# VH-VL binders against Metalloproteinase inhibitor 4 (TIMP4), part 19

Target 1, 195 residues: Metalloproteinase inhibitor 4 (TIMP4), of Bos taurus (Bovine) (o97563)
Amino acid sequence: CSCAPAHPQQHVCHSALAIRAKISSEKVVPASTDPADPQKMIRYEIKQIKMFKGFEKVNDIQYIYTPFDSSLCGVKLEANSQKRYLLTGQILSDGKVFVHLCNYIEPWENLSFLQRESLNHHYHLNCGCQITTCYAVPCTISAPNECLWTDWLLERKLYGYQAQHYVCMKHVDGSCSWYQGRLPLRKEFVDIIQP
Below, E stands for the ipSAE of ESMFold2; O stands for the ipSAE of OpenDDE; V2 stands for 0.75 times the mean of E and O plus 0.25 times the DockQ between their complexes.

## First folded at step 8 (VH-VL; framework fv_tixagevimab)

Design k5 (from e4 with heavy chain T102P; at its last look DockQ between E and O 0.45; V2 from the best seeds 0.00; counts 0 for: pae E 2.4 > 2)
Fold by OpenDDE, look of step 8:
Structure k5 (fold): chain C 195 residues (1-195), chain A 123 residues (1-123), chain B 109 residues (1-109)
Amino acid sequence: as target 1 above (195 residues)
Amino acid sequence: QMQLVQSGPEVKKPGTSVKVSCKASGFTFTRSAVQWVRQARGQRLEWIGWIVVGSGNTNYAQKFQERVTITRDMSTSTAYMELSSLRSEDTAVYYCAADILPGSHYSYGMDVWGQGTMVTVSS
Amino acid sequence: EIVLTQSPGTLSLSPGERATLSCRASQSVRSSYLAWYQQKPGQAPRLLIYGASSRATGIPDRFSGSGSGTDFTLTISRLEPEDFAVYYCQQYDSSPPLTFGQGTKVEIK
């Protein structure tokens, strides 16, 4: 498994779909119809709650697929649970929805207020911006339409403060910069006003 | 292959300082974080602190805040841990460990460990 | 700080048996920031699981991690002789310190 850190905004922009869903059940299935192929997949049956991206490609997703082995970036999700997930992924040529460890997959409860809001609007409206991950100092933009993401550098976390509270917004002149969204006053209110 | 090679064993007197080195190879050191952990004989792992190599930012456990300094030399891909005012209780095996992120996988764990350095503090 | 409590302290089993190790956090830990390590006598720890459920490179599939929130589990489906060791969990979610559990020793019965 090999992944490059990416801001949630980039994940949404580069994914074919983004949905909020519960996981109903799981089943190990063959990766292909070829009996000579020993590879396995986990098929998750899901209950789709909301779709943020992918409307034009797929509706009413019932199953998602991931590699059986985590070494191949397989994702472990809690089945038969009330836990809600944000799932991003791709649609395979055969129409199957595919997700893996490198996708933006998070329990819904882990998302900040801004992240939840941004799934509806801010992220997909600003896919013209490039978010550049900083790995060391100095870290500089190479183009005006870039935002520097410093969570790895400063916090050593994929989704640190910047990922949780900032959106890279594109301006009229084509440049991009970080926009800090509103912070919730109380945690208990987040669930009430979330989209 | 990825590896961390630590300096050799140390025998120190109380009140003195020890500096252990940890040389990285086989991965991009500048993108890693290096943590230091010690373990007394038959005891649990104890977190000392860590350094984010790319920024040089450090954090230490409260217990060691006043006595430990973690540094790195990016030109030699080497991390250092210096512990001062040594006490007999500091006798332990000291490990360095590094993540290989970013660039490989979402680790959130130390993928590579040094072989350990035994530090003995005795009168 | 987040305190990780592992249980049991010692697990005595025979080769071929299933081992279930628990790591309980004093507060919620995001799954992405939970790791498991294996340490054999006289050796440095080795990363087994990261992100609560992802096997590190080279780790056999008999090792699996699960859990969320405050409860995490390491499972060894079928113990091999080389699996008898001490296992530690570590969290990276909170600000430092990056705390370890106290360890679970898996010993041969």
Scores: ipSAE 0.679, ipTM 0.858, lowest interface PAE 0.7, mean pLDDT 91
Fold by ESMFold2, look of step 8:
Formats: structure tokens, sequence, C-alpha cells
Structure k5 (fold): chain C 195 residues (1-195), chain A 123 residues (1-123), chain B 109 residues (1-109)
């Protein structure tokens, strides 16, 4: 399994749904009705706590599905526990809610305060912005609606300070920039963008 | 196949320096970070530091900060670790390891390890 | 820095038995940044588990990881002769330093 890197905002924007939920149980089920198809999925029964995105496609989610095999991007979630998860995913043509390793799936307690607030509106409202991963310096924007994502370059991790504490916010003129509210941009980000 | 190949064993006197090389193949070097870890006989793994290849940004464990320099050469896909002011306690096997930007293999761990370089500091 | 404490230091078991290895962190560690490694004598470590619970490529199903917060577990459901080795947990949620646990040696009883 290989995934393109994406900022939490991009995950929310590109997913059909985003919810906070607990996992009640799990069951291995066939991937399709075709008896010749040997593929399996894990069906997780969930208890939805809150929906942040997906209202127009589904009202209340009872089950989510993921591939059984990690090689097909199956994700392991802790069932029968009090652990809360942020789940992002898609809705398949047969109506099943599908999640995998390349979605943004995190224990709720791993989310920062800003991320928890942004799930309510900031992420959804700013999907007109483009967030571009910087792989090497120098790194420059190619469009006005672009924010440069530098967590890898600064911290050697995908979900670093910028992923946890910043939203790429769209302005009236169609341009985008990083927003953190009460906290300024870290000096390291400025040095990378404006050497 | 993803591979890290390290330079050969070194025997050094106290007070000198050693530079270990780590050549990468089979993955995109510029999208990786190279970490250095050592292990004295019978002891735990000890993290030394890392370099993000694409930026050259480094971080070192406090214990080594005054004595270690980690560099890379993107044209040869090679990382280097230089440890100065060697002492007998620095005798260990030194490993390089890479963690690849998670999107390429969806892994957050050190996925690729070098074979190790024995550095012996004779007193 | 985040200190990882593994227990037990040595686990003496027979082939076919279940091994349960513990890793306790001094502070909460996001599970995305918790990994387990296996090391055999004279070899470099091998990544077993990343993200606390995901098996690395080519790792058999008998290896599983679990846990969150400060408590993480590696389980080997039925020990094979090739599984007798030292196992390390490792975190890189802090920035920096990265840290390893001191290791748990799984040996033949």
Amino acid sequence: as target 1 above (195 residues)
Amino acid sequence: QMQLVQSGPEVKKPGTSVKVSCKASGFTFTRSAVQWVRQARGQRLEWIGWIVVGSGNTNYAQKFQERVTITRDMSTSTAYMELSSLRSEDTAVYYCAADILPGSHYSYGMDVWGQGTMVTVSS
Amino acid sequence: EIVLTQSPGTLSLSPGERATLSCRASQSVRSSYLAWYQQKPGQAPRLLIYGASSRATGIPDRFSGSGSGTDFTLTISRLEPEDFAVYYCQQYDSSPPLTFGQGTKVEIK
C-alpha cells in the first residue's frame, strides 16, 4: 500500500465523509457477492458521536468497511473500546462507507485544539485552497490559491506542527494563506518559503 | 530493492574522527530522511541524529550535538555521519536507516537499514 | 524527551507459546509514531510494526501490535524458532529526540 501525502484539510476536502466515532465491534466479511472473489473486508460497527461532513449522502452510519489485507490498504481499528476516532472516507457505489490506510484516521486525542475546531467549519469552508507538499528546498507556490506544506522538510514527519496547527484559508480575492489564529507562523516556515 | 550500503569497518585512536558513508539505492533519496543509530556490544540501540535529504535539515541527540555532523550528497545518493573527539565509549556498530516520505510506502518507521559499520576506538 | 520502558527485560519461552511484550512511554505518544523492530544477533534491526498496529511488508500475521497513549504491546501469537531475538519499541512523536526502548530479549526456555 502507497499513499500520496495530504494535509488533514485536504483529507477532509477530498473525503465524502468525516466523523467522530467509537468502534463497537468488527467482523470479517466477503468483499463482494461474487462467490469466486476470495477478497475479504473488515466490517466495523461504529457508534457515531458527531458528523462533520457527509450530511447530504448519509444520515447515520452504522458500519464502515476496510480491506482485510494491509497490502490492499486495510486499516486496523481498536474495537470494543472507549477510544474515539476521527474517520474520513468514501461511500462506495453500493452504499458502503469505505475507509483505508490512505485516509486521515486518527485517535481523537491525537488531534490538536485547532484541528478539532477546524473540523466544524474551517476545513470544509476552505476546500478551494490547494495545499502542496514540499519535498526539497527551494519550494515556491505555483498559484495564488496555494499553501506550501513543509512539515516533512522541518520535522521529518508527515503530520507535524503545520498539519496540527494551521489551516490554508481562502481570501475574498481567491488567494490562500496559512492561518493559525492567535499564533504566528513559525520562523522555520518563513525561512523555508522566504530564504 | 531498497538498500543502504555502508562503508567498511574503522579502527581509530582516541581523539580522532570517523566518517561513515551510507549509499542509497532502490528508492527516491530526496524524499527520504536518513537516521544514524549506534549499538555497543550487548547494549540498546542509541539514536544519534537525522537529516532530511530534501532540505538538509538536521537534528542531533543532545549527547552527540557537539561532536556529530550529518551530511548528504544528493548527486551520489549518499549520506555521511562524522563523529569527532572519539573515545573508547564510542566503540559500537553504527547503522544508517531511512524513513521514506510516508506516501511512497505508507510507513512511519525506519523501513530500510544499512548493514552496519563497526567502529573500534582503541585506547 | 519521551522515555520508553520495555518489560520484561528478558522473556524465556518455548516455541509455540504466545509472547507479550510491553512498551510504556513517559508521555503520551501518538500511535502513528510508534514502531517495533526485531533484531537478531549480528544483524541490523528489521521493522515489524509501524503506527502501533500496522505490519510492515512481509511480516507474518503472528506479529501484532496494539495500544495507544502511554501503553503499547507487541504480541507474537505462536513463537517460531526464528522469532527468538531482541525486540525494540521506538517513538518519533517528539521533536527531537527520537527514542528507543531498552529492548526485550525473547529467548528459548
Scores: ipSAE 0.410, ipTM 0.743, lowest interface PAE 2.4, mean pLDDT 85
ESMFold2 (binder alone), look of step 8: mean pLDDT 88; pTM 0.901

Design k6 (from e4 with light chain S32Y; at its last look DockQ between E and O 0.43; V2 from the best seeds 0.60)
Fold by ESMFold2, look of step 8:
Structure k6 (fold): chain C 195 residues (1-195), chain A 123 residues (1-123), chain B 109 residues (1-109)
Amino acid sequence: as target 1 above (195 residues)
Amino acid sequence: QMQLVQSGPEVKKPGTSVKVSCKASGFTFTRSAVQWVRQARGQRLEWIGWIVVGSGNTNYAQKFQERVTITRDMSTSTAYMELSSLRSEDTAVYYCAADILTGSHYSYGMDVWGQGTMVTVSS
Amino acid sequence: EIVLTQSPGTLSLSPGERATLSCRASQSVRSYYLAWYQQKPGQAPRLLIYGASSRATGIPDRFSGSGSGTDFTLTISRLEPEDFAVYYCQQYDSSPPLTFGQGTKVEIK
């Protein structure tokens, strides 16, 4: 399984839903009604604790689905546990909630305080911002609504300090910049990345 | 096909330096990070440091910080690890390994490994 | 620094048996940052499992990973002759240093 790299904010923006939930049980089910199709899925029964995004399409989610095989991007979640998860995913044309490895899925306890707050207030409200991955220096913004994602260049990490502690916020004038908590951020971080 | 090819075995005297090369092919070198790991006979893998090729940023394990330098040459797609002030306990196989951040792939693991370079430090 | 402790140190089994290898971390490790490697004598390590539970390309279905927090497990459901090797867990949640466990040797009984 291969996934395009994406910042947590991009994951929330691109997903149909984002929820906090516990996993009650799991069951292996056929992927389709076609008996010639050998593909299987895992159906997870969940207890939804909170929905951050997706309330226009669904209310209270009982089941989520993922491919059985990890080579098809299936996700293994701990069932029959008090472990809470952040789940992001899509809603299929038949109404099933679908998740896979390329979604942003984390144990709730692994999220930083800023990430937990941003799920409530910031990520989905700032999808008008562009987040651009920096692969090499120099790396410069090309539009006012762009934030540069630098965790790879600085830390060799997909989810480093920037992903954990900043959100790309849209301002009244249409520009975007990295924001850490409730205080306005300066564009200085961008200047450091752009030689 | 993704490959890392390392330079050949080295025999060095204590107090000297060794420089091991690691040539990449089959992937975008500038979007990779190169790790260096060593293994003495019968011992665990020991992480030395990494370089993010696209930025040149390095990070070294504390044990090696005063003796190691990791560099790269983007024109030849080659990473280097130089270890100075060699001691007999530096006798080991030295591996380079890479991971890459592309528009389609990243894992938190070293996807490609070099064949290893034996460095022997003897008086 | 996060210390990874693998158990057992050596696992003596016959082909066809199930192998269960443990990796315990001194501090919580986020699952994204936990990997497993196989190393055969005279060879470089190869990546088996990344993200605690995802198989790397070309790795057979008999290999699986699980766990979170401080406790991680590699399972080989039915040992093949080619699976007798040393297995290492590795973490990158502390950056740096990356750390490896001391290894578990899986050998023929």
Scores: ipSAE 0.580, ipTM 0.796, lowest interface PAE 1.7, mean pLDDT 86
Fold by OpenDDE, look of step 9:
Structure k6 (fold): chain C 195 residues (1-195), chain A 123 residues (1-123), chain B 109 residues (1-109)
Amino acid sequence: as target 1 above (195 residues)
Amino acid sequence: QMQLVQSGPEVKKPGTSVKVSCKASGFTFTRSAVQWVRQARGQRLEWIGWIVVGSGNTNYAQKFQERVTITRDMSTSTAYMELSSLRSEDTAVYYCAADILTGSHYSYGMDVWGQGTMVTVSS
Amino acid sequence: EIVLTQSPGTLSLSPGERATLSCRASQSVRSYYLAWYQQKPGQAPRLLIYGASSRATGIPDRFSGSGSGTDFTLTISRLEPEDFAVYYCQQYDSSPPLTFGQGTKVEIK
């Protein structure tokens, strides 16, 4: 499995859907109806809590599919728990929702306040911005609508400080720049503000 | 093949300094981070510090903050660890290890390890 | 600083048996930043598991990682003779130090 580091905003923009959900159960299923196909998938039954993206394509998602093998970017989720996930993924030609390790998948509790807000209000409105991952210095933009993401370079993390607290926002003139949101004073209110 | 090759064993007197090298090959050094870890005989792994190669940013364990310097030379794909004011307690095998980005793949772990460098500090 | 506590200190088993190793963190660790290593006598450590549950390249499928939050587990489904070694967990989530657990020695019974 090969995944390019990307800012959560970029992940959301490049995904067909984004939902908050619980995982009810899991089942190993054939990847296809072809008996000659040895490939397997994990089918997760989910309880959708909220949809942030993809409502024009799918309403209520009951199942998501992922490769059985981690080598094929299969993702492991905790079934039969109260754990909530942010799930991003694609919709296959047959209508199945597909997720893999390279998608932005995160326990909901791990999301920052800004990230939670951005799922509702910011990410989908700023997909015209290009977020570029910096791997070395110097790192420079190539176009005005580009933001440089430095978490990987500075922290060696996929989701460091910048991913947690910044949004790349598009201006009227077409340029983009980082916006830092305000943090709530009390963490206990986050779920109330962002149901 | 990805590998890290470290410099040879060192025998040092207390109060002196040692500089261990770690040469990378088989992967993109500029997109890696190099950690230094030591292990005394029969003891656990002890984290010393690391350097993000692309930025040159370093962080050290508090225990070594005043005595250790980690550097890298991107032109030679080599990382270095220098430890000063050596003590007998610094006698250990010192390892360099790298987490690497190959293409678009990254694993959050030390993918490749050096063979280790024995540093002996004795009067 | 996040402290990783591994248990048990020593695990005595026979080839073919299942080994379960625990790594408990003093604070919550995001699964992305939890790794397991194997170290055999006289050798450098080797990466086994990254991201708490992903096997590194070349690692046999008898090795698996699981867990989240503060509790992580390395499982060896059926011990092979070459699996008797010391195993370490490491976290990358907190600011340095990127601490290791104290290790679990899997020895032959």
Scores: ipSAE 0.747, ipTM 0.875, lowest interface PAE 0.6, mean pLDDT 92
ESMFold2 (binder alone), look of step 8: mean pLDDT 90; pTM 0.910
OpenDDE, look of step 8: ipSAE 0.738; ipTM 0.872
ESMFold2, look of step 9: ipSAE 0.572; ipTM 0.794
ESMFold2 (binder alone), look of step 9: mean pLDDT 90; pTM 0.914

## First folded at step 9 (VH-VL; framework fv_tixagevimab)

Design m1 (from k6 with light chain S95W; at its last look DockQ between E and O 0.53; V2 from the best seeds 0.00; counts 0 for: pae E 6.9 > 2)
Fold by OpenDDE, look of step 9:
Structure m1 (fold): chain C 195 residues (1-195), chain A 123 residues (1-123), chain B 109 residues (1-109)
Amino acid sequence: as target 1 above (195 residues)
Amino acid sequence: QMQLVQSGPEVKKPGTSVKVSCKASGFTFTRSAVQWVRQARGQRLEWIGWIVVGSGNTNYAQKFQERVTITRDMSTSTAYMELSSLRSEDTAVYYCAADILTGSHYSYGMDVWGQGTMVTVSS
Amino acid sequence: EIVLTQSPGTLSLSPGERATLSCRASQSVRSYYLAWYQQKPGQAPRLLIYGASSRATGIPDRFSGSGSGTDFTLTISRLEPEDFAVYYCQQYDSWPPLTFGQGTKVEIK
């Protein structure tokens, strides 16, 4: 399984849904109703805490599906845990919610203050911006509505400081630029003040 | 228009510390990395360390690991390099340099350099 | 650490001549992470080339960079009087440290 790295904002924009949820249980299920199909899926039963995106397509999500095999980008989540996840994914033609390794999936506690805030207020409003990952130099924008994501170049890792603390925001003139949000003084309060 | 302005020359005794400042203007300081480099008279450039301004992440050359601290103040757009336990061999011109990151362009390389700060360590 | 060795130590040329400076790395360096600097007497260094082959802003086109792996080259197609200086290469591929070469002095013959 290989994925093209993307900024969290891009992940949210390109996903059909984004939710905060706990994982209640897991079950291995057939991938299809065809008995000749040997493929399996993992069905996670979830407790949806909040939906950030996907309101128009689905209300309350009870189950999410992922490939059983990691080679097919299957995701392993901790069931029967109090662990909260940010889940992004797609909605299949049959209405099932589908997630895989290429989706942005993170423990909620790993999200920065700005990321948590942006799920509610920033990401969905700025999907008109293109965030381009810089893998090499020179790295330049090709259009005014483009932001350069440079975490890999600067930190040699994905989801670095820029992914954690910046939003690519669209201006009235159609151009986009990075916005750095404010950080809370006390991290322990983030879960209280952020929905 | 982009520039780094460093603090003035320093004369120090062995065993003391020196802190050199580097004030940025004309570019977004929070979107840059600042490196410190020194050069003794007639010698080659020597890398000391660097700081990614936004994150505050630092790396130092092993030679200076125990004696150098690089910091930044984003509110004043100023980077600092403090070198402790000074020795005569630390006599050199110290440069700060910024690797500027903009929303539209990025390059690996020190785009802007300070004018240098002469640090003299003598008994 | 990656050691950068520049050659020659000194290059004596006349204005109008072509200058070829070498920077050899002890390990392979990805081209994105190789830069060249110019330093004139009494001045701070100035970025010339980044990404091994990209000219920095304001740098004349007589300066060019090339190379990959362990061998990199800075070329000055036609030396101008103001080009006589010391030139350093630096790698950003592995740190710490972000090592410099020892420099090549381009002097007037």
Scores: ipSAE 0.071, ipTM 0.688, lowest interface PAE 2.8, mean pLDDT 90
Fold by ESMFold2, look of step 9:
Structure m1 (fold): chain C 195 residues (1-195), chain A 123 residues (1-123), chain B 109 residues (1-109)
Amino acid sequence: as target 1 above (195 residues)
Amino acid sequence: QMQLVQSGPEVKKPGTSVKVSCKASGFTFTRSAVQWVRQARGQRLEWIGWIVVGSGNTNYAQKFQERVTITRDMSTSTAYMELSSLRSEDTAVYYCAADILTGSHYSYGMDVWGQGTMVTVSS
Amino acid sequence: EIVLTQSPGTLSLSPGERATLSCRASQSVRSYYLAWYQQKPGQAPRLLIYGASSRATGIPDRFSGSGSGTDFTLTISRLEPEDFAVYYCQQYDSWPPLTFGQGTKVEIK
């Protein structure tokens, strides 16, 4: 299993849903009704605590599914615990909620203060911004709505300081920049770019 | 005007420590990484380590890990490098240099340098 | 750790001549991670070239860089009196540590 790196904001933007939940149980189930198909999934029963994105498709999620085999990007979650997760994922054509290793999945307590606040508003409201991973210098924006993600260059981490503490925010002129400020008091008044 | 200003020359006895300061101005310090490099007389430049100012995360060359500590004070926009258990072979000019994140372009690792701090270790 | 070996150690030339400085790496260095510095006596190094071939701000066009893989070159097309200095190559592809070459001194014949 290999994943293209993506910033937490991009994960939320590209996912059909984002929720805070606990995992109550797990069960291995067949991937399909075809007896010749050897593929299996893990079905996790969840207790949804809060939904940040996905309200238009589903309100309360009871089950999520992931491939059983980690080589097919299955994800292992801790069941029967008080551990709370941020889960991002997709909704399949049959209505199943599907998650995998390439989604953004984190224990809730590992999220920074800014990340927790941004899940309510900033991430999904700023999906018009592009976030470009810098693997080498020179690394320059190619469009005004682009923010440069440099954690790999500076820290050799996928999720370093920039990913934890900044949001790529859209300005009224359509440009984007990294923002680490307080939430604005009124949403229509957001026209300040911060470094 | 981006600049790094280092503390003045130091003369130290073997077995003691030295702490060199590197004060930044003209750029957002929390959006930078500060590197430390030394140069003994007639020798090549030698990388000591760096700090990502925002997170405080450090990386050191292995030969210095047991003796060096790189820190910063964000309220004064100052980075520090402390080298302990000094020996005569630690006599060198010590430089700080900054890597700056602009958000729109990143092309240099060390384009802003301090003036250097001479550290002399002798009995 | 990537070792950078520069040649020649000293290059004795007159003003107006072309200088060609070599930097050889012990293993491949991606060009984006190769830089050249100039250092004059009593001064901090100055960045000349980044990304193997791109001039830093304020660097005259007589300075050029080229190369890839393990072999890199700095060229000064027409030496000026102020160009007599020590030149270092530096890599930041493989770290810790970042490494510098031992330098090439360009001096007046």
Scores: ipSAE 0.014, ipTM 0.514, lowest interface PAE 6.9, mean pLDDT 84
ESMFold2 (binder alone), look of step 9: mean pLDDT 90; pTM 0.925

Design m2 (from k6 with light chain S95Y; at its last look DockQ between E and O 0.71; V2 from the best seeds 0.00; counts 0 for: pae E 3.0 > 2)
Fold by ESMFold2, look of step 9:
Structure m2 (fold): chain C 195 residues (1-195), chain A 123 residues (1-123), chain B 109 residues (1-109)
Amino acid sequence: as target 1 above (195 residues)
Amino acid sequence: QMQLVQSGPEVKKPGTSVKVSCKASGFTFTRSAVQWVRQARGQRLEWIGWIVVGSGNTNYAQKFQERVTITRDMSTSTAYMELSSLRSEDTAVYYCAADILTGSHYSYGMDVWGQGTMVTVSS
Amino acid sequence: EIVLTQSPGTLSLSPGERATLSCRASQSVRSYYLAWYQQKPGQAPRLLIYGASSRATGIPDRFSGSGSGTDFTLTISRLEPEDFAVYYCQQYDSYPPLTFGQGTKVEIK
């Protein structure tokens, strides 16, 4: 499996959906109605907790699908568990919700406060900004609406400090820059922001 | 064909230094990070440190912080690891390995490994 | 520093059997940064699994990885003669240092 690197904001912008959910069960199913097709998928039954993007037409999603084979970018999720996930993915032409390894999928508990807050508001409102990976110094912006993603250069990580703690935000003049939101002082304030 | 080719075996006296080279080919060296790992006979793998080639940024395990220097030369696509104040417990095979991030591929592991360089410290 | 503890230390099996290798982390590791390596005698390690569950290029489908948080598993569904080796897990999430488990040796019974 080969994935293009993307900042969490880019994942949300490019995905058809972003939800918080639990996984109830899993079942291996055929990939198509053709009985001669040997390819399989995993169908996960989910319980949607909250929708952040893409589900205003449908209030709840019962099933998501991923390739069975990890070489085809199938993703393994813990079923029959209270574990909450951030799921991003696409909706196929037949209406199936499809996720794979190259989507941004994370246990909810591993998201930073800023990421949880940004899923509610900041990510999808700033899809007009460009996030460009810096592979080597020198690295400079080539357009005013560009933020430079330096997690690799500083941390040797795909999801480092900028991924966890910054949003590329658009200003009134059309330029973009990294924004680190204020962390609220109280848990009550955090709960209001997240849901 | 992605490769890392390391310099040959070294026999060193205690108190001296060794510098191991690691030459890359078959991938964009600038878009990689080179890690150094050692393994004494019959022992586990031990991480020494890394360099992000594109920035020159280094990170070392605390155990080695005062004795190791990792560098690179982008014109020759070569990384170096120098370990000073050698002692007998530094006798090990030293590996370089590369992690690569490109616009079309990424992995969270060390994709490419050098063949290893035996460093023997004896008097 | 995240300590990775592998179990068992040695796994004595015959060809055709299933091998299950465990890696426990002292604190949570994001799955993106958990990898497995295979090392045969006299050779450099080989990347086997990255991102906890994805096979590296050229790795047979009998190798699979799973787990998240603090508990990770490598499974070899049907051992082949070439699979007898030492296996290491590694985390890249917390540094310095990057850490390896102590290894699990899979040997011929």
Scores: ipSAE 0.397, ipTM 0.743, lowest interface PAE 3.0, mean pLDDT 86
Fold by OpenDDE, look of step 9:
Structure m2 (fold): chain C 195 residues (1-195), chain A 123 residues (1-123), chain B 109 residues (1-109)
Amino acid sequence: as target 1 above (195 residues)
Amino acid sequence: QMQLVQSGPEVKKPGTSVKVSCKASGFTFTRSAVQWVRQARGQRLEWIGWIVVGSGNTNYAQKFQERVTITRDMSTSTAYMELSSLRSEDTAVYYCAADILTGSHYSYGMDVWGQGTMVTVSS
Amino acid sequence: EIVLTQSPGTLSLSPGERATLSCRASQSVRSYYLAWYQQKPGQAPRLLIYGASSRATGIPDRFSGSGSGTDFTLTISRLEPEDFAVYYCQQYDSYPPLTFGQGTKVEIK
């Protein structure tokens, strides 16, 4: 399993869907109907709380699928808990919703205020921006619609300060730049403001 | 294939400095971070500090903030740890370790470790 | 700083038995930034688990990691003779320092 570090905005933009959900149960299932196929998947039954992206493709998601093996980027989620997740993923040709380790999957409680807000109001409006990961200095943009993401370079984190508190926003002239959102005074109100 | 090769053992007097090298091979050094950890005989691992190779940014444990300097030379794929004002308590095996980004794969952990360098501080 | 407390200090087991090691954090640690290491006598540590639950390359499937928040667990489903060693957890969520636990020694009964 190999995943390139990416800003949450890029993950959302490149995913077919984004939802907030609880995981009700899990079951190991065959990857296909072919008896000769030894591959397995984990099917998670979910309770969808909110959909941020994918309305045009699916309305209500009951099941999500992931590879059984971590070597194939299988994701382990906590079933039968009250834990909420942000889930991003793809829709397979057979209509199944598919998630893996390379998708942006995060416990909801770990999301910053801006991230929660951006799922509703910012990320989907700025998918015309390219967010480029910096791995070393110097790091420069190659086009005006590009933002440089430095969390990896500075913090060695997939989701550091910039991922948590910045959105790459597209301007009228087509250029993009980082926008820093405001943090709420009380964290406990975030769920009320951003249901 | 991936490896870190550290410099040889050191015997130092109190008050002097030691500089240990850690040469990387088999992976893209510029996309790694290198941390230094020491371990006295029969003791737990003790984190000293680390450097993000691509940026040169360093962080040190407070205990070593005034005495340690971690550097890297990207041209030679080598990281260094210099510890000054040596004390007898600094006697330990010093390890370098690196996390790696190979292609698009990264693990949040030190994927490769040096063999360790024994530093002995004695009068 | 985040303090990682491992338990038990020593775990005495026989080959073939299941080993369960705990790593408790003084504050919440995002699972991405929790790793487990194995260290055998006279050797450098070796990465076992990253991201709390992902096995490093070459690590046997008898090793597994789980947990989130403040409670993390390393499980060895069936101990092999070569598994008797000291195990450390480390967090990368908050630094400096990149905190290690004090270690759990798995010894042969």
Scores: ipSAE 0.757, ipTM 0.879, lowest interface PAE 0.6, mean pLDDT 92
ESMFold2 (binder alone), look of step 9: mean pLDDT 91; pTM 0.933

